# VHH binders against Sushi domain-containing protein 2 (SUSD2): the designs that were tried, part 3

Target 1, 195 residues: Sushi domain-containing protein 2 (SUSD2), of Homo sapiens (Human) (q9ugt4r445to639)
Amino acid sequence: RLASAFGDPHFVTFDGTNFTFNGRGEYVLLEAALTDLRVQARAQPGTMSNGTETRGTGLTAVAVQEGNSDVVEVRLANRTGGLEVLLNQEVLSFTEQSWMDLKGMFLSVAAGDRVSIMLASGAGLEVSVQGPFLSVSVLLPEKFLTHTHGLLGTLNNDPTDDFTLHSGRVLPPGTSPQELFLFGANWTVHNASSL
Short names: E, the ipSAE of ESMFold2; O, the ipSAE of OpenDDE; V2, 0.75 times the mean of E and O plus 0.25 times the DockQ between their complexes.

## First folded at step 1 (VHH)

Design m10 (framework vhh_7mjh_2; at its last look DockQ between E and O 0.04; V2 from the best seeds 0.00; counts 0 for: pae E 20.8 > 2, framework grips, grease 26.8 > 24.2, SAP .755 > .668, placed apart)
Fold by ESMFold2-Fast, scan of step 1:
Structure m10 (fold): chain B 195 residues (1-195), chain A 123 residues (1-123)
Amino acid sequence: as target 1 above (195 residues)
Amino acid sequence: EVQLVESGGGLVQPGGSLRLSCAASGFTFSKYAMSWVRQAPGKGLEWIGRIYTSGSTSYNPSLKSLVTISRDNSKNTLYLQMNSLRAEDTATYYCAKLGRWELPYYYYGMDVWGQGTTVTVSS
């Protein structure tokens, strides 16, 4: 199953629910206790070429770790106009090869500034640039059914529980803009748990 | 073309220390995880540990207190430091390159092995 986040940022959950959450800060896109999988993203205003901030926000960085794997962050490289990859907080350079075998994951960089990450569980991420923001897609194999939480929803073939809070409380379908803001804010990453 | 060459083996007394080296050529060493494996005379292979491209390590719990794996990407060289050697550490030691994962199976394996270097622990 595929879920995505792109643009202003617009989210599509694993069960197909669409929503927009215009946050500022770091948020949990996906948590799965099954494999201790964590996917976190930073949302912030974009910067236009004239130096002004965009009115909306979008994703500017995404980070992933599964269990005791290496930590990989993919972010907008303002100086180069493309993507920058960090491995355990150190910037990577791809001078001879477009791939790297890491602890618990395989990383590859394709022409056109696309980064693909494949985790030991079979989970995958694709990250690319879309305007001033990132476009992020997450692919989960069937073994994650009933084991996901975060902004990308609860993968269980039931879209009515995609707005599940940390407490396990489910916001109903037709959730108001104020309730969607609270849903998004509920998945904020605090410094102690940040990748 | 892709080649691994182990060195540093020899005779060492019980309680002694020894450092093995593995010189890599024919591939971009810094992009691959590397492993050490040993085989005692007449026994099967025993995994010692692995070092990833990040420098992170993973060890066989039975050997963790006795060994340290490190790498020098500027020299394309992998190292195995062994301390407090015992007679049961007598073996041929191999370095191996971890292969890339292959879609759609996520399959990977050790696709290049060296010829090995022999360590004998005896008084």
Scores: ipSAE 0.006, ipTM 0.406, lowest interface PAE 9.8, mean pLDDT 78
Fold by ESMFold2, look of step 2:
Structure m10 (fold): chain B 195 residues (1-195), chain A 123 residues (1-123)
Amino acid sequence: as target 1 above (195 residues)
Amino acid sequence: EVQLVESGGGLVQPGGSLRLSCAASGFTFSKYAMSWVRQAPGKGLEWIGRIYTSGSTSYNPSLKSLVTISRDNSKNTLYLQMNSLRAEDTATYYCAKLGRWELPYYYYGMDVWGQGTTVTVSS
């Protein structure tokens, strides 16, 4: 099953709910206790060519770890306009080969500056550049059904509970934009949990 | 050039009061809802509340008794009054402008943020 975050930033949850959340900081996109999967993203204002920040935020980095896997971060590269990949906080080079088999995951860098990550569980991420920001797609196999939480929602074929807070409380359908910000802020990454 | 500039932060003793201001420029202030958000050191963003163009407000239930949001459209200024301050209210406080909505492509979110003003509550 597929969820995505792209643009300014627009989210499509695993169950198909659409929303926009213009927070600034690091956020939990997905956590799944089944495999100890964690996906986090950084949202920031973009920088225009004249040095002025954009009026909204978008994703500039995403990080993933599953269980005791290596930690991979994909972020916008400064000055180059493409993507960088970090392994355990060190930048990787793909000049010698376009793929790496790492602890608990397989990375590949496709032509056109797309990064794909396949995890031992069968979960996958695809990251690409979209304008001044990045876009992220997350694909989960069926075993994750009912086992997800975070900004990408609960995978259970019911979009009405996609706005589930850390406490387990569900915001109702038609939640106001202000209360939707509470949902986003509720999923902020704490320093101890940062990948 | 939409700009929001917070001010009024500083050091305050527990039990004290403080009023924060947010000066707005570059847009028609009276036509947009506005919000306050805070971030304590080492923690995530916490929504404080929203004020609509009508002057009606909506607050985070955990903070409702401690804060009052107001606006002065003639001065393009948003205010946050905080009373009975406690150590846990130590944070950077941001104001944010909300966007407008158009059907059928209804969008949520705070599209412009200020730089923040820091409030420290300490003995």
Scores: ipSAE 0.000, ipTM 0.097, lowest interface PAE 20.8, mean pLDDT 73
Fold by OpenDDE, look of step 2:
Structure m10 (fold): chain B 195 residues (1-195), chain A 123 residues (1-123)
Amino acid sequence: as target 1 above (195 residues)
Amino acid sequence: EVQLVESGGGLVQPGGSLRLSCAASGFTFSKYAMSWVRQAPGKGLEWIGRIYTSGSTSYNPSLKSLVTISRDNSKNTLYLQMNSLRAEDTATYYCAKLGRWELPYYYYGMDVWGQGTTVTVSS
């Protein structure tokens, strides 16, 4: 099942719910206790095509770890384009090859603007540059059903519970923009858990 | 020079309706998709919807107010019809021209913005 975050950012949950959350900071896109999968993203202001700073935010970095795997962070090299990949907080060089076998994951970089990460669990991520922001797609096997939390929702084929807070409280479909902001903010990454 | 000028904002009572206009100039209006975005005081931006060159539309499903986006290419004008307005709809409303990316959910893709028109919903 596919979930995505892109733009300002716009989110499409695993169950197909669409919403926009324009927060600034680091947020939990996905947590799955099943494999201790964690996907986090950083949202910051960007620059529009006309050179002005956007009034909203977009994803500028994505970090992923599963269990005791390596930590991979994909971030914008700058706000004009290009990707930088960090392995356990160290910048990787792809001068000789565009792929790496890492601990618990496989990493592939294409054309300097797309990174694919395949995890041992079968989960996958694709991070790409689109304008001044990153787009991220997360693909999960069915075994993750009912085991996901975060901005990308609960994978259970029920879109009505996609706005689930950290507390387990579910916001109804059609939640107001204000409440959706609170939903997004609720999934702020705490400093201690930042990848 | 590409320019967008919103108009039609003002004070409206709850339950009321309002039609905003966006006058476009400096480009071939009919060849570009257009969007409406709003920002409430102290709040983040909210994408309202988009109208394609074909005239087809897409809307933010999270909006409580009924909205309809239309365009008149002969007048180079974009419209936003809002019905059943509530206090929560109080915001500055912006029209935006889609640029290179032409993606509805990318503010980046909205490469030209108007100055906005303010809508205040209050009894």
Scores: ipSAE 0.000, ipTM 0.219, lowest interface PAE 13.8, mean pLDDT 87
ESMFold2 (binder alone), look of step 2: mean pLDDT 83; pTM 0.838

Design m11 (framework vhh_7mjh_2)
Fold by ESMFold2-Fast, scan of step 1:
Structure m11 (fold): chain B 195 residues (1-195), chain A 119 residues (1-119)
Amino acid sequence: as target 1 above (195 residues)
Amino acid sequence: EVQLVESGGGLVQPGGSLRLSCAASGFTVSSNYMSWVRQAPGKGLEWIGRIYYSGSTSYNPSLKSLVTISRDNSKNTLYLQMNSLRAEDTATYYCARSRPTYGDYFDYWGQGTTVTVSS
C-alpha cells in the first residue's frame, strides 16, 4: 500500500484520502507499533533557485527508524541543492558506491537524486527532490493493516478514519481546513520523541 | 496547576434533560481542543464529541441528535447538553483536554460527574 507527501505539501493517505497541510515544524508521517516503525518529516517554507521564498511550506527532511535499526535522515542540502543522507546524525558519502547495507535497512541512491530505503519488515521509503521540496512515498506490506497512525492515515481499507488523532479519536469526513490544520498540528513531533 | 472540574450530574428521569459543566483552571479552554467522554458501569470509554478552537463541534454519530457541546470563553467553562436521556446513558461523564502537539493526546481529565437515569 502506498502513501505519499509532496509539494505544498499535499498528502495522500494509505486509504487514498487527499489533503493539504501547510505546517511549520516536525511531524509524524507514520507510526506503526507492529514493528516500532517511525517516519517523521520537517515542513518549512521553500526557496526557489532565484532566491524567491515560496508562500507555502513543503517537506525539507524525512527521518526513519524501525525497531532498533539505524536512524536515517534524508534532507535537502542548502535549500534546493541536492539531497543529503545522514546515518545516526552523520552525513554519508555516495561518491564511491550507490548503496549501503545498514542495521535493519538497505539504503540506495539512484540517478536523479532519489533515495530508496527498504526496512527489515518490507516497509519502504522513496525520497526525491521536487522543486524546492522533497517528495516522499511510503510503501507498506499488508501485515501493517490496522497498525498505522500519523498524517499518512490509518491503513484499514476505510478512508473515513484517516484523520485519526494521536489520542485515537477520529475527525469526521468533510473536515474543514481549520480542523485539518488541527489534525496536522496534533501530529507535531515533540523534542523528546524526535529522530 | 491545571484542573478540570465537572459538575451537574445526578439522578434524572428517563426522557429528561441535563446540562453538565466543566470548569477549567490553569489554561484557556478556547485555546485547546476539548472533548466529552463517558464510561458506563463495567464498560469502556465512549467518546461523545469535541469542540475545536474555532468553536466548530464534532460528535459521535450514534449520539449526535441527543447532545450539544458548547463553551463560555468568559467563564472558561465547557458544557454538555443532553436531551431525551435513557437508562443506557447512565455513566460517569468526563471532560478532557487535548494539545495539538505530538505525544500530547488527552493529557488532562476531570474527576468525572455521575449521571444516573432511572425511574
Scores: ipSAE 0.000, ipTM 0.095, lowest interface PAE 19.1, mean pLDDT 73

Design m2 (framework vhh_7mjh_2)
Fold by ESMFold2-Fast, scan of step 1:
Structure m2 (fold): chain B 195 residues (1-195), chain A 122 residues (1-122)
Amino acid sequence: as target 1 above (195 residues)
Amino acid sequence: EVQLVESGGGLVQPGGSLRLSCAASGFTFSSYWMSWVRQAPGKGLEWIGRIYYSGSTSYNPSLKSLVTISRDNSKNTLYLQMNSLRAEDTATYYCARDLYYDSSGYYPMDVWGQGTTVTVSS
């Protein structure tokens, strides 16, 4: 199953729910206790070519860890406008090869500033650049059914509970865009849990 | 230019009531939680409460039902109604844009007004 976040930022949950959330800060895109999978993203205003800040926000970094795997962060590079990949806070170089076999994950970079991550569970991430922001896609194998939480929703073939708060409380179907700001803000990353 | 401007402060007698207003401009007011915070002379900041776009509220329980927060999204205005005022309610009152990064009340505030002073005295 596929979920995505792109643009300013538009979200598509694993059950197909569409929404927009213009947050500022770090947010839980996905957590799954089945494999101790965590995917977190940073949302902030973009910088236009003339140096001015955008009115909306978008994703500028995404970080992932599964169980005891390495922690990988993919972020926009300030200088080039391309992508930087960090392994446990250290910037990686792909000048000699386009791939790396890391602890608990396989990482590859492709032409056009695209980064693909495959985790031991079979979960995958694809990160690319779209204008001043990141485009992030997350692929989960079927074994994750009923095991996901976060902004990308509860994968259970029922889109009516995709807006589940950290407390377990569900916002009802037909939630307004303004109420979606509450949902998004509720999935803020706390310092103790930050990747 | 994102800004918040408080009004309605002044001198009020003990036992009196007062309504403060906060005018928001430069951002989509209805997309944000809004908070009221006060600071008494020589004391730290005290969070009063917050309000959702829908009108749902959450208050500091230590204020003992002294206050009611409301908002008018069509006018981009936030309100604080205070009743049964006492000398200890003398403070500068701030409205703030609340991003809600956690439950601390103060932490997620990114835009603050200049404040309006309320003095409770005979």
Scores: ipSAE 0.000, ipTM 0.114, lowest interface PAE 18.0, mean pLDDT 74

Design m3 (framework vhh_7mjh_2)
Fold by ESMFold2-Fast, scan of step 1:
Structure m3 (fold): chain B 195 residues (1-195), chain A 122 residues (1-122)
Amino acid sequence: as target 1 above (195 residues)
Amino acid sequence: EVQLVESGGGLVQPGGSLRLSCAASGFTFSDYYMSWVRQAPGKGLEWIGRIYTSGSTSYNPSLKSLVTISRDNSKNTLYLQMNSLRAEDTATYYCAKGYSSGWYEGLRMDVWGQGTTVTVSS
């Protein structure tokens, strides 16, 4: 099952629900207790090639950890684009190689500023540059059915509960843009849980 | 004062071996994972590997057959053993203290030593 976040930022949940949330801060894209999987993203205004700040926000960094794995962060190197990969907050070099076998994950970098991460569980992430922001895709194996929470929704083949708050409360279908903003804001990363 | 001091660098011939040391002070060494990183002249940083508090290690796959990382918590010292050295291994080698979980906007360096230079030349 595939979920994604891109642009200013537009989200597509694992069950296919579409929504837009222009947050400013750090947010939980996905957490799954099954394997202690955590995917977090930073949303902030971008910088265009002419040096002006974008009106909306988009994703500029994504971090992932599963259980006791290494922590990998993929971010925009600067406002002009390009990807930078950090391993436990240390910048990685890909001068002589396009891949790394890390603790609990496999990391590869492809031409065109694309980073792929495959976790021990079989969960995967693909991160690429799209204008002044990141485009993020998350692929989950079937064993994650009923075990996901966050902005990318509850994977259970039922889109009606995709707007589940951290408390477990579900926002009803037909949620307004104001209510969607509250849904997004509810998934703000807590300092103690930040990757 | 938290500090890391690398040592053991020098001139070595191709095919040779060298062991680098990193002496840690000012913090509880046994509580942190430790990393080795290198930078060849005019190149970017290249991650070599790390060792966790448990003694488990993770290596850069391109270097895993050439290096071994170990630690001695009783001496607050981190080691990097390098074998079959080649000219492309010429670099300044740095040790770094692991970082705690936290979100940050830019590159954050916890503690990096001044480095020790390894030159592989005949």
Scores: ipSAE 0.000, ipTM 0.143, lowest interface PAE 16.5, mean pLDDT 74

Design m4 (framework vhh_7mjh_2)
Fold by ESMFold2-Fast, scan of step 1:
Formats: C-alpha cells, sequence, structure tokens
Structure m4 (fold): chain B 195 residues (1-195), chain A 123 residues (1-123)
C-alpha cells in the first residue's frame, strides 16, 4: 500500500486518510516492528529559486533504515537545486553510475532528481523534488498489515485509528487542525535538542 | 583522518565578544550535527549548544541569549559567537561531532572532539 507526504506538507496515510501538518523539526513518518523499519523526515520552511522563503513548511530530508541495513538519507542539496544522498552520513556520488547495491537496500537515481530505495522486506521509498520541498512516497507490501505506526498511519484497513499517538492513544475521526498539529508534534524525533 | 581543530581563543575583557572557529577535516562535515562544549577550570563539562546539518540550532537555556552557533559548509567550519562575556565564561571550549543514531531517533552523544581552545575573561 502506498502512503505519501508532499507540498506544505500534505499527508496521505496507508489507509487513505488525508491531512496537513506544518511542522518544524524532525518527525517519525513510519515505524514498523515487523522488520524494524524506520522512516524519519525533517520539516522546515523552504526557499524558492528566487531566494524567497515559503510561508509554510515542507519536507527537506528523509532517512530510512531497516533492521541491520545501512542508513540512507535523501535531502535537498542547497537552496537552488538537486538531491543529495547520504550513506551512513557520507555523501554519495552518482556521476559514474545511477544505482548502488547497499547493505539491506538498493538505491537508484533517475533523471529529474528522483531517488528510489528498495528494502530487503520489499518496502520502498521514492523521493523527488517538488518546488522547494521533497515529495516522499512509501510503498509497503501486505505483510506490514497491523505493523505500522507514525505520521503515515496505522495500516490495518481502518482509517479511524490513523491518528494514533506515540503513547497508543487514538485521536477521534474529525480531528481539528489544532488537534492534528498535536498529533504531528507527538511524533517528533526525541532527544534531538539535548546532549 | 578525522580531525576537529578549534581556534580563536585568548584573553578578552569582561563585556567583550569573541568568535571561535572549528575547522573540520577527514569527513563530510555538511552531513553531521556539531556541538560546542566548555569546561571551566576545576569544573565539569557544560553543553553550550548544537547545530544540525540543516542549520537549525538548539542551545543550553542558561546560555541561549549569550551565544550563537553557525556553520559554513563550503569551508568545513563551525563557529561560536559569544557576547557579553563574564569572568565565569573562562573555560576551554571544545567543538565535537554528533552522530545521529537513526534507529533510536536520537543524537546519542559526541564521537569526535577537538583539542580545545582556551578563553580567559579578565580585566
Amino acid sequence: as target 1 above (195 residues)
Amino acid sequence: EVQLVESGGGLVQPGGSLRLSCAASGFTFSSYAMSWVRQAPGKGLEWIGRIYYSGSTSYNPSLKSLVTISRDNSKNTLYLQMNSLRAEDTATYYCARVPYDFWSGYYTGMDVWGQGTTVTVSS
């Protein structure tokens, strides 16, 4: 099943719930205990090609690890263009080849600043540039049913529990924009502001 | 060879300002969060603040109004701007690299440290 985050940033969960969360910081998009899959993203204001800062926020980096795999991060390279791909915090070069076979994952870079990541479980990520922000799509095989948590929701064919907090508490359907902000903030990557 | 080298320390009068630099080599500087830490004579380590790869910062609340951390990725250099210095700011100042532990979702400490640069605030 497919979940996505794009623009300002608009989220579509695995069960099809749509919402917007204008966060500033680092957030858990997805956790899945089945394979110890973790996907995190950074949200911040963007910069347009003319140097103008955006009014809202969007995703500017996404990182993924599954089990004992390498850690891969895809981020906006600079204010004016491109994607940067990092392997265990070291920048990768794709000048000589468009793909890399890494520990626990396959990376492919296509024309138009598009990065595809395929994990050993069959989970996949696709990252592209959309204006000043990243567009991120996550594809999960059916074996992940009942095993997901985070901003991209609980994949269980029941959208009423997509706004599940880190504590396990569920926000009800019809959650207000203010409550959705609290949902998003609850999935903040912890200890990022401390030694 | 991974290295961090601090510079810019010295003697400064109370109320003065200083900018410290930290030159990084042997790793992709732009991909790492970086931290500043100080140690006053006979005291323990005190965390000053951190700057993430994105340029966002996080500060010790006790020091936030007195310091600014910045970076120049084109020069592989980290900076600490200090204003309104007092005698109690006399310390050895260290820069350090902060690895991100993606699995835990935390920055779990500092793995590479510089040798330090000494700042003495006295009249």
Scores: ipSAE 0.000, ipTM 0.137, lowest interface PAE 15.6, mean pLDDT 79

Design m5 (framework vhh_7mjh_2; at its last look DockQ between E and O 0.01; V2 from the best seeds 0.00; counts 0 for: pae E 12.4 > 2, placed apart)
Fold by OpenDDE, look of step 2:
Structure m5 (fold): chain B 195 residues (1-195), chain A 123 residues (1-123)
Amino acid sequence: as target 1 above (195 residues)
Amino acid sequence: EVQLVESGGGLVQPGGSLRLSCAASGFTFSRYAMSWVRQAPGKGLEWIGRIYSGGSTSYNPSLKSLVTISRDNSKNTLYLQMNSLRAEDTATYYCAKEYTIRYSGTTYEFDYWGQGTTVTVSS
């Protein structure tokens, strides 16, 4: 099952729910206790090629870890329009290498603007540059059914519970923009949990 | 053709240290995880530890305190540092190339082995 986040940023949950959340900060896209999978994203104002800052926010970094795997962060490079990849907080160079066998994951970089991460669980991520922001897609195998939470929702084929707070409280479909903002803010990553 | 050539083995006294090397060729060394394995006389194979292409390591818990695995991708060389050697560490030590991690999971298998280098710990 596929979920995604892109643009300013627009979210499509695993169960197909659409919403926009323009928070600034780091947020939990996905957590799954089944494999201790964690996907986090950073949202910031974007910088266009002409140096102008966007009015809205978008994803500027994505980090992923599963269990005791390596930690991979994909972020926008310093106004170059490309991607930078960090392995356990250290910048990787892909000038002569396009893929790596890492602990608990396989990493591949294509054309400097797309990164694919395959995890031991079978989960996959694709991070790409689209305009001044990142797009992220998360693909989960069936075994993750009922085992996910975060901004990308609960994978259970029920879109009515996709706005589940960290507490487990479910906001109804059609939640107001103000309440939806609070929903997004509820999934803020605190410093101690930041990948 | 993939080649793995271990070196650095020999006779060492108990309590001593030894550094083994494995020279790799015939493949893009920097992309693959590598492992060290040993076989003592009359015993089965024992996995020592692994180093991934990015430098992360994993060790046999029984040996973790005594061994350190590292690699130099610029030299296509794998290393095994062993400290506080004991008689029971007497064995032939092999370096092994691991398969590429596949999307379906991380099944750690070895597709190539070196000829091995023998370490004898004796007073």
Scores: ipSAE 0.198, ipTM 0.620, lowest interface PAE 1.8, mean pLDDT 90
Fold by ESMFold2-Fast, scan of step 1:
Structure m5 (fold): chain B 195 residues (1-195), chain A 123 residues (1-123)
Amino acid sequence: as target 1 above (195 residues)
Amino acid sequence: EVQLVESGGGLVQPGGSLRLSCAASGFTFSRYAMSWVRQAPGKGLEWIGRIYSGGSTSYNPSLKSLVTISRDNSKNTLYLQMNSLRAEDTATYYCAKEYTIRYSGTTYEFDYWGQGTTVTVSS
């Protein structure tokens, strides 16, 4: 099962629900207690090649950890170019080698504009540059069915509960833009749990 | 050419401690997980533990209290610290470079091995 976040940012949940949330800050894209998988993203205004800031927000960084694995962050370099990869908060270079064997994950980089991460559980992330923002895709194997929470939804083959709050309360289908902002804000990363 | 050179082996009294080193060359050492493996006389290979590129470690549960693995990426060097050595720890100790295209659980896949360094525990 595939879920995505891209652009301004637009989200596609694991059950296929589409929505837009223009937040500013750090948000939980995905939490899965099954393997203690955490995927967090930063949303902020971008910068274009001509130096102009965008009016909307988009994803500029994504960080992942599963259980006691290493922590990897992928972020926009200089906000106008390629990607930077950080391992436990230290910047990596891929000039000599395009891949790295880490605790609990395998990391590979293609041409500096695409980063792929395969986690021990079989969960996968692909990060690429799309205009001034990141495009992030998350692939989950079937064993994650009923075990997901966050902005990318509840993977259970039922899209009507994709807007589930941290409390477990579900926002109904046909949610207004104001209510979608509440949903997004509800999944803000708190200092104690930030990657 | 890829080269792994172990050093630090020798004769040790029971209850003693020893630190082995492995000097790596011919590849980007900092990018690979590295393992220590031993072979006692007349026995098969026994995996001791692994250290990932970032310094995180995983050990054989049977040996975890005896050993500590560390690395210095600036010196391209891998280390194995052993404590409370017993006669049954007499073996040839190898450092090994892991070959991975994709992370795959507990699979032991090594494309290069050192020549080994011998540790003899005797009174």
Scores: ipSAE 0.005, ipTM 0.336, lowest interface PAE 10.5, mean pLDDT 78
Fold by ESMFold2, look of step 2:
Structure m5 (fold): chain B 195 residues (1-195), chain A 123 residues (1-123)
Amino acid sequence: as target 1 above (195 residues)
Amino acid sequence: EVQLVESGGGLVQPGGSLRLSCAASGFTFSRYAMSWVRQAPGKGLEWIGRIYSGGSTSYNPSLKSLVTISRDNSKNTLYLQMNSLRAEDTATYYCAKEYTIRYSGTTYEFDYWGQGTTVTVSS
């Protein structure tokens, strides 16, 4: 099953719900206790070529860990305009090969502009450059059904509960823009849980 | 204003080749992934493939052997090379600027696309 986040940032949940959440900070895209999978993203204003900030925000980094795997972060590169990959907060080089077999995951890089991560559970991420921001796609195998939380929603083939808060309370379908902002803010990453 | 203008379509014989072009303007072309999509007469849209800003590609598996997508970021131009064409490749071909995901089927969202260029494969 796929979900994605891209643009300003625009989200498509695992069950197909679309929404936009124009926040700033670090957010939980996905948590799944089944495999101890955690995916977090950073949203920031973009920087135009003249140094000024964009009006809205978008994703500039994503980080993933599953169980006791390595921690991988993919972020927009300041100088090159492509993507940088960090392994446990240290930048990786792909000058000699475009793939790496890491602890608990397999990582591949295409032309510095697309990064694919396959996790031991069969979950996968694809990250690419999109304008001043990045685009993230998350693929989950069927065993994750009913086991997900976060901005990418609850995977249960029922989009009516995609806006589930930390408390377990579900916001109704057709939620107003103000209530959607509360949903997004509810999934803010605090310092102690940051990858 | 974003504009995408396809060209290079026409009549070709079976087994022939064509190279389509898409001229882009109104956005920073080098920063965006681009796609080609086609529509055969009386059929729905069929995604052909995507090229990322740095030149990496992914393709519809059923078309992978027939097509090659490339781009020239210095000229703001996207290309589609098609080889060994057959009658079933007769279609209108569109370039598109996209936000795309894959869902249980393939689901693609295109925020801008061109008017299309028609390719007819006929003897």
Scores: ipSAE 0.000, ipTM 0.335, lowest interface PAE 12.4, mean pLDDT 75
ESMFold2 (binder alone), look of step 2: mean pLDDT 81; pTM 0.802

Design m6 (framework vhh_7mjh_2)
Fold by ESMFold2-Fast, scan of step 1:
Structure m6 (fold): chain B 195 residues (1-195), chain A 123 residues (1-123)
Amino acid sequence: as target 1 above (195 residues)
Amino acid sequence: EVQLVESGGGLVQPGGSLRLSCAASGFTFSSYGMSWVRQAPGKGLEWIGRIYHSGSTSYNPSLKSLVTISRDNSKNTLYLQMNSLRAEDTATYYCARGVRITYSGSKYEMDVWGQGTTVTVSS
């Protein structure tokens, strides 16, 4: 099952709900207690090639960890529009090979601007560059059904509970843009819990 | 005040069935997801399952064939149906407000817990 976040930033949940949240900060895209999977993303104004900031926000970094695996962050490079990959906060080099077998995950890069991560659970991430922002896709095996929380929604074949807050409260269908911003803000990551 | 009150516990014979109830008050029950968690004597908390606002459920894989969680929003009541009970199911059963659990850091990020109801499985 597939969920994605791209552009300025547009989100598509695992159950197919579409929404836009122009946050500024770090947010929980996905948490799944089944395997202690955590996917976090940073949303901020983009930087265009001429050095100016965009008016809207988009994803500029995404980080993932499952259980006691290594922590991998994929982020936009400052000048090239390409990607940087960090392993436990240390920048990785792919000059000698295009893949790495890490603790709890397999990582591969294509042409320096697409990163694929496959976790031990079978969960997968693809990260690529789309303009001044990241495009992120998350693929979850069926065993994650009913085990997800965060901005990418509650995977349970029912889109009506995709806007579930950290407290477990569900915002109703037809949620206003104002309430949708509150949904996004509710999934903020504070420094102490950041990957 | 916000509170959850479990009931329906007691002595049951091995192989028997039991239905627990959790009465919610002081908040809009229908807008929250809910969970059941148990604790056997001398052991840690074990998550049983959760039910979302929509009625969708998720269970601990080791328990899913033995339990069913349901809710009645008109009565502000959460239920746990247990079948084929074994001696190892002897525990205090708690209902809790919330559906998020994280094994790294704070486990069971539920913000309201009941006081529990005890289930004893013995002949």
Scores: ipSAE 0.000, ipTM 0.158, lowest interface PAE 17.1, mean pLDDT 77

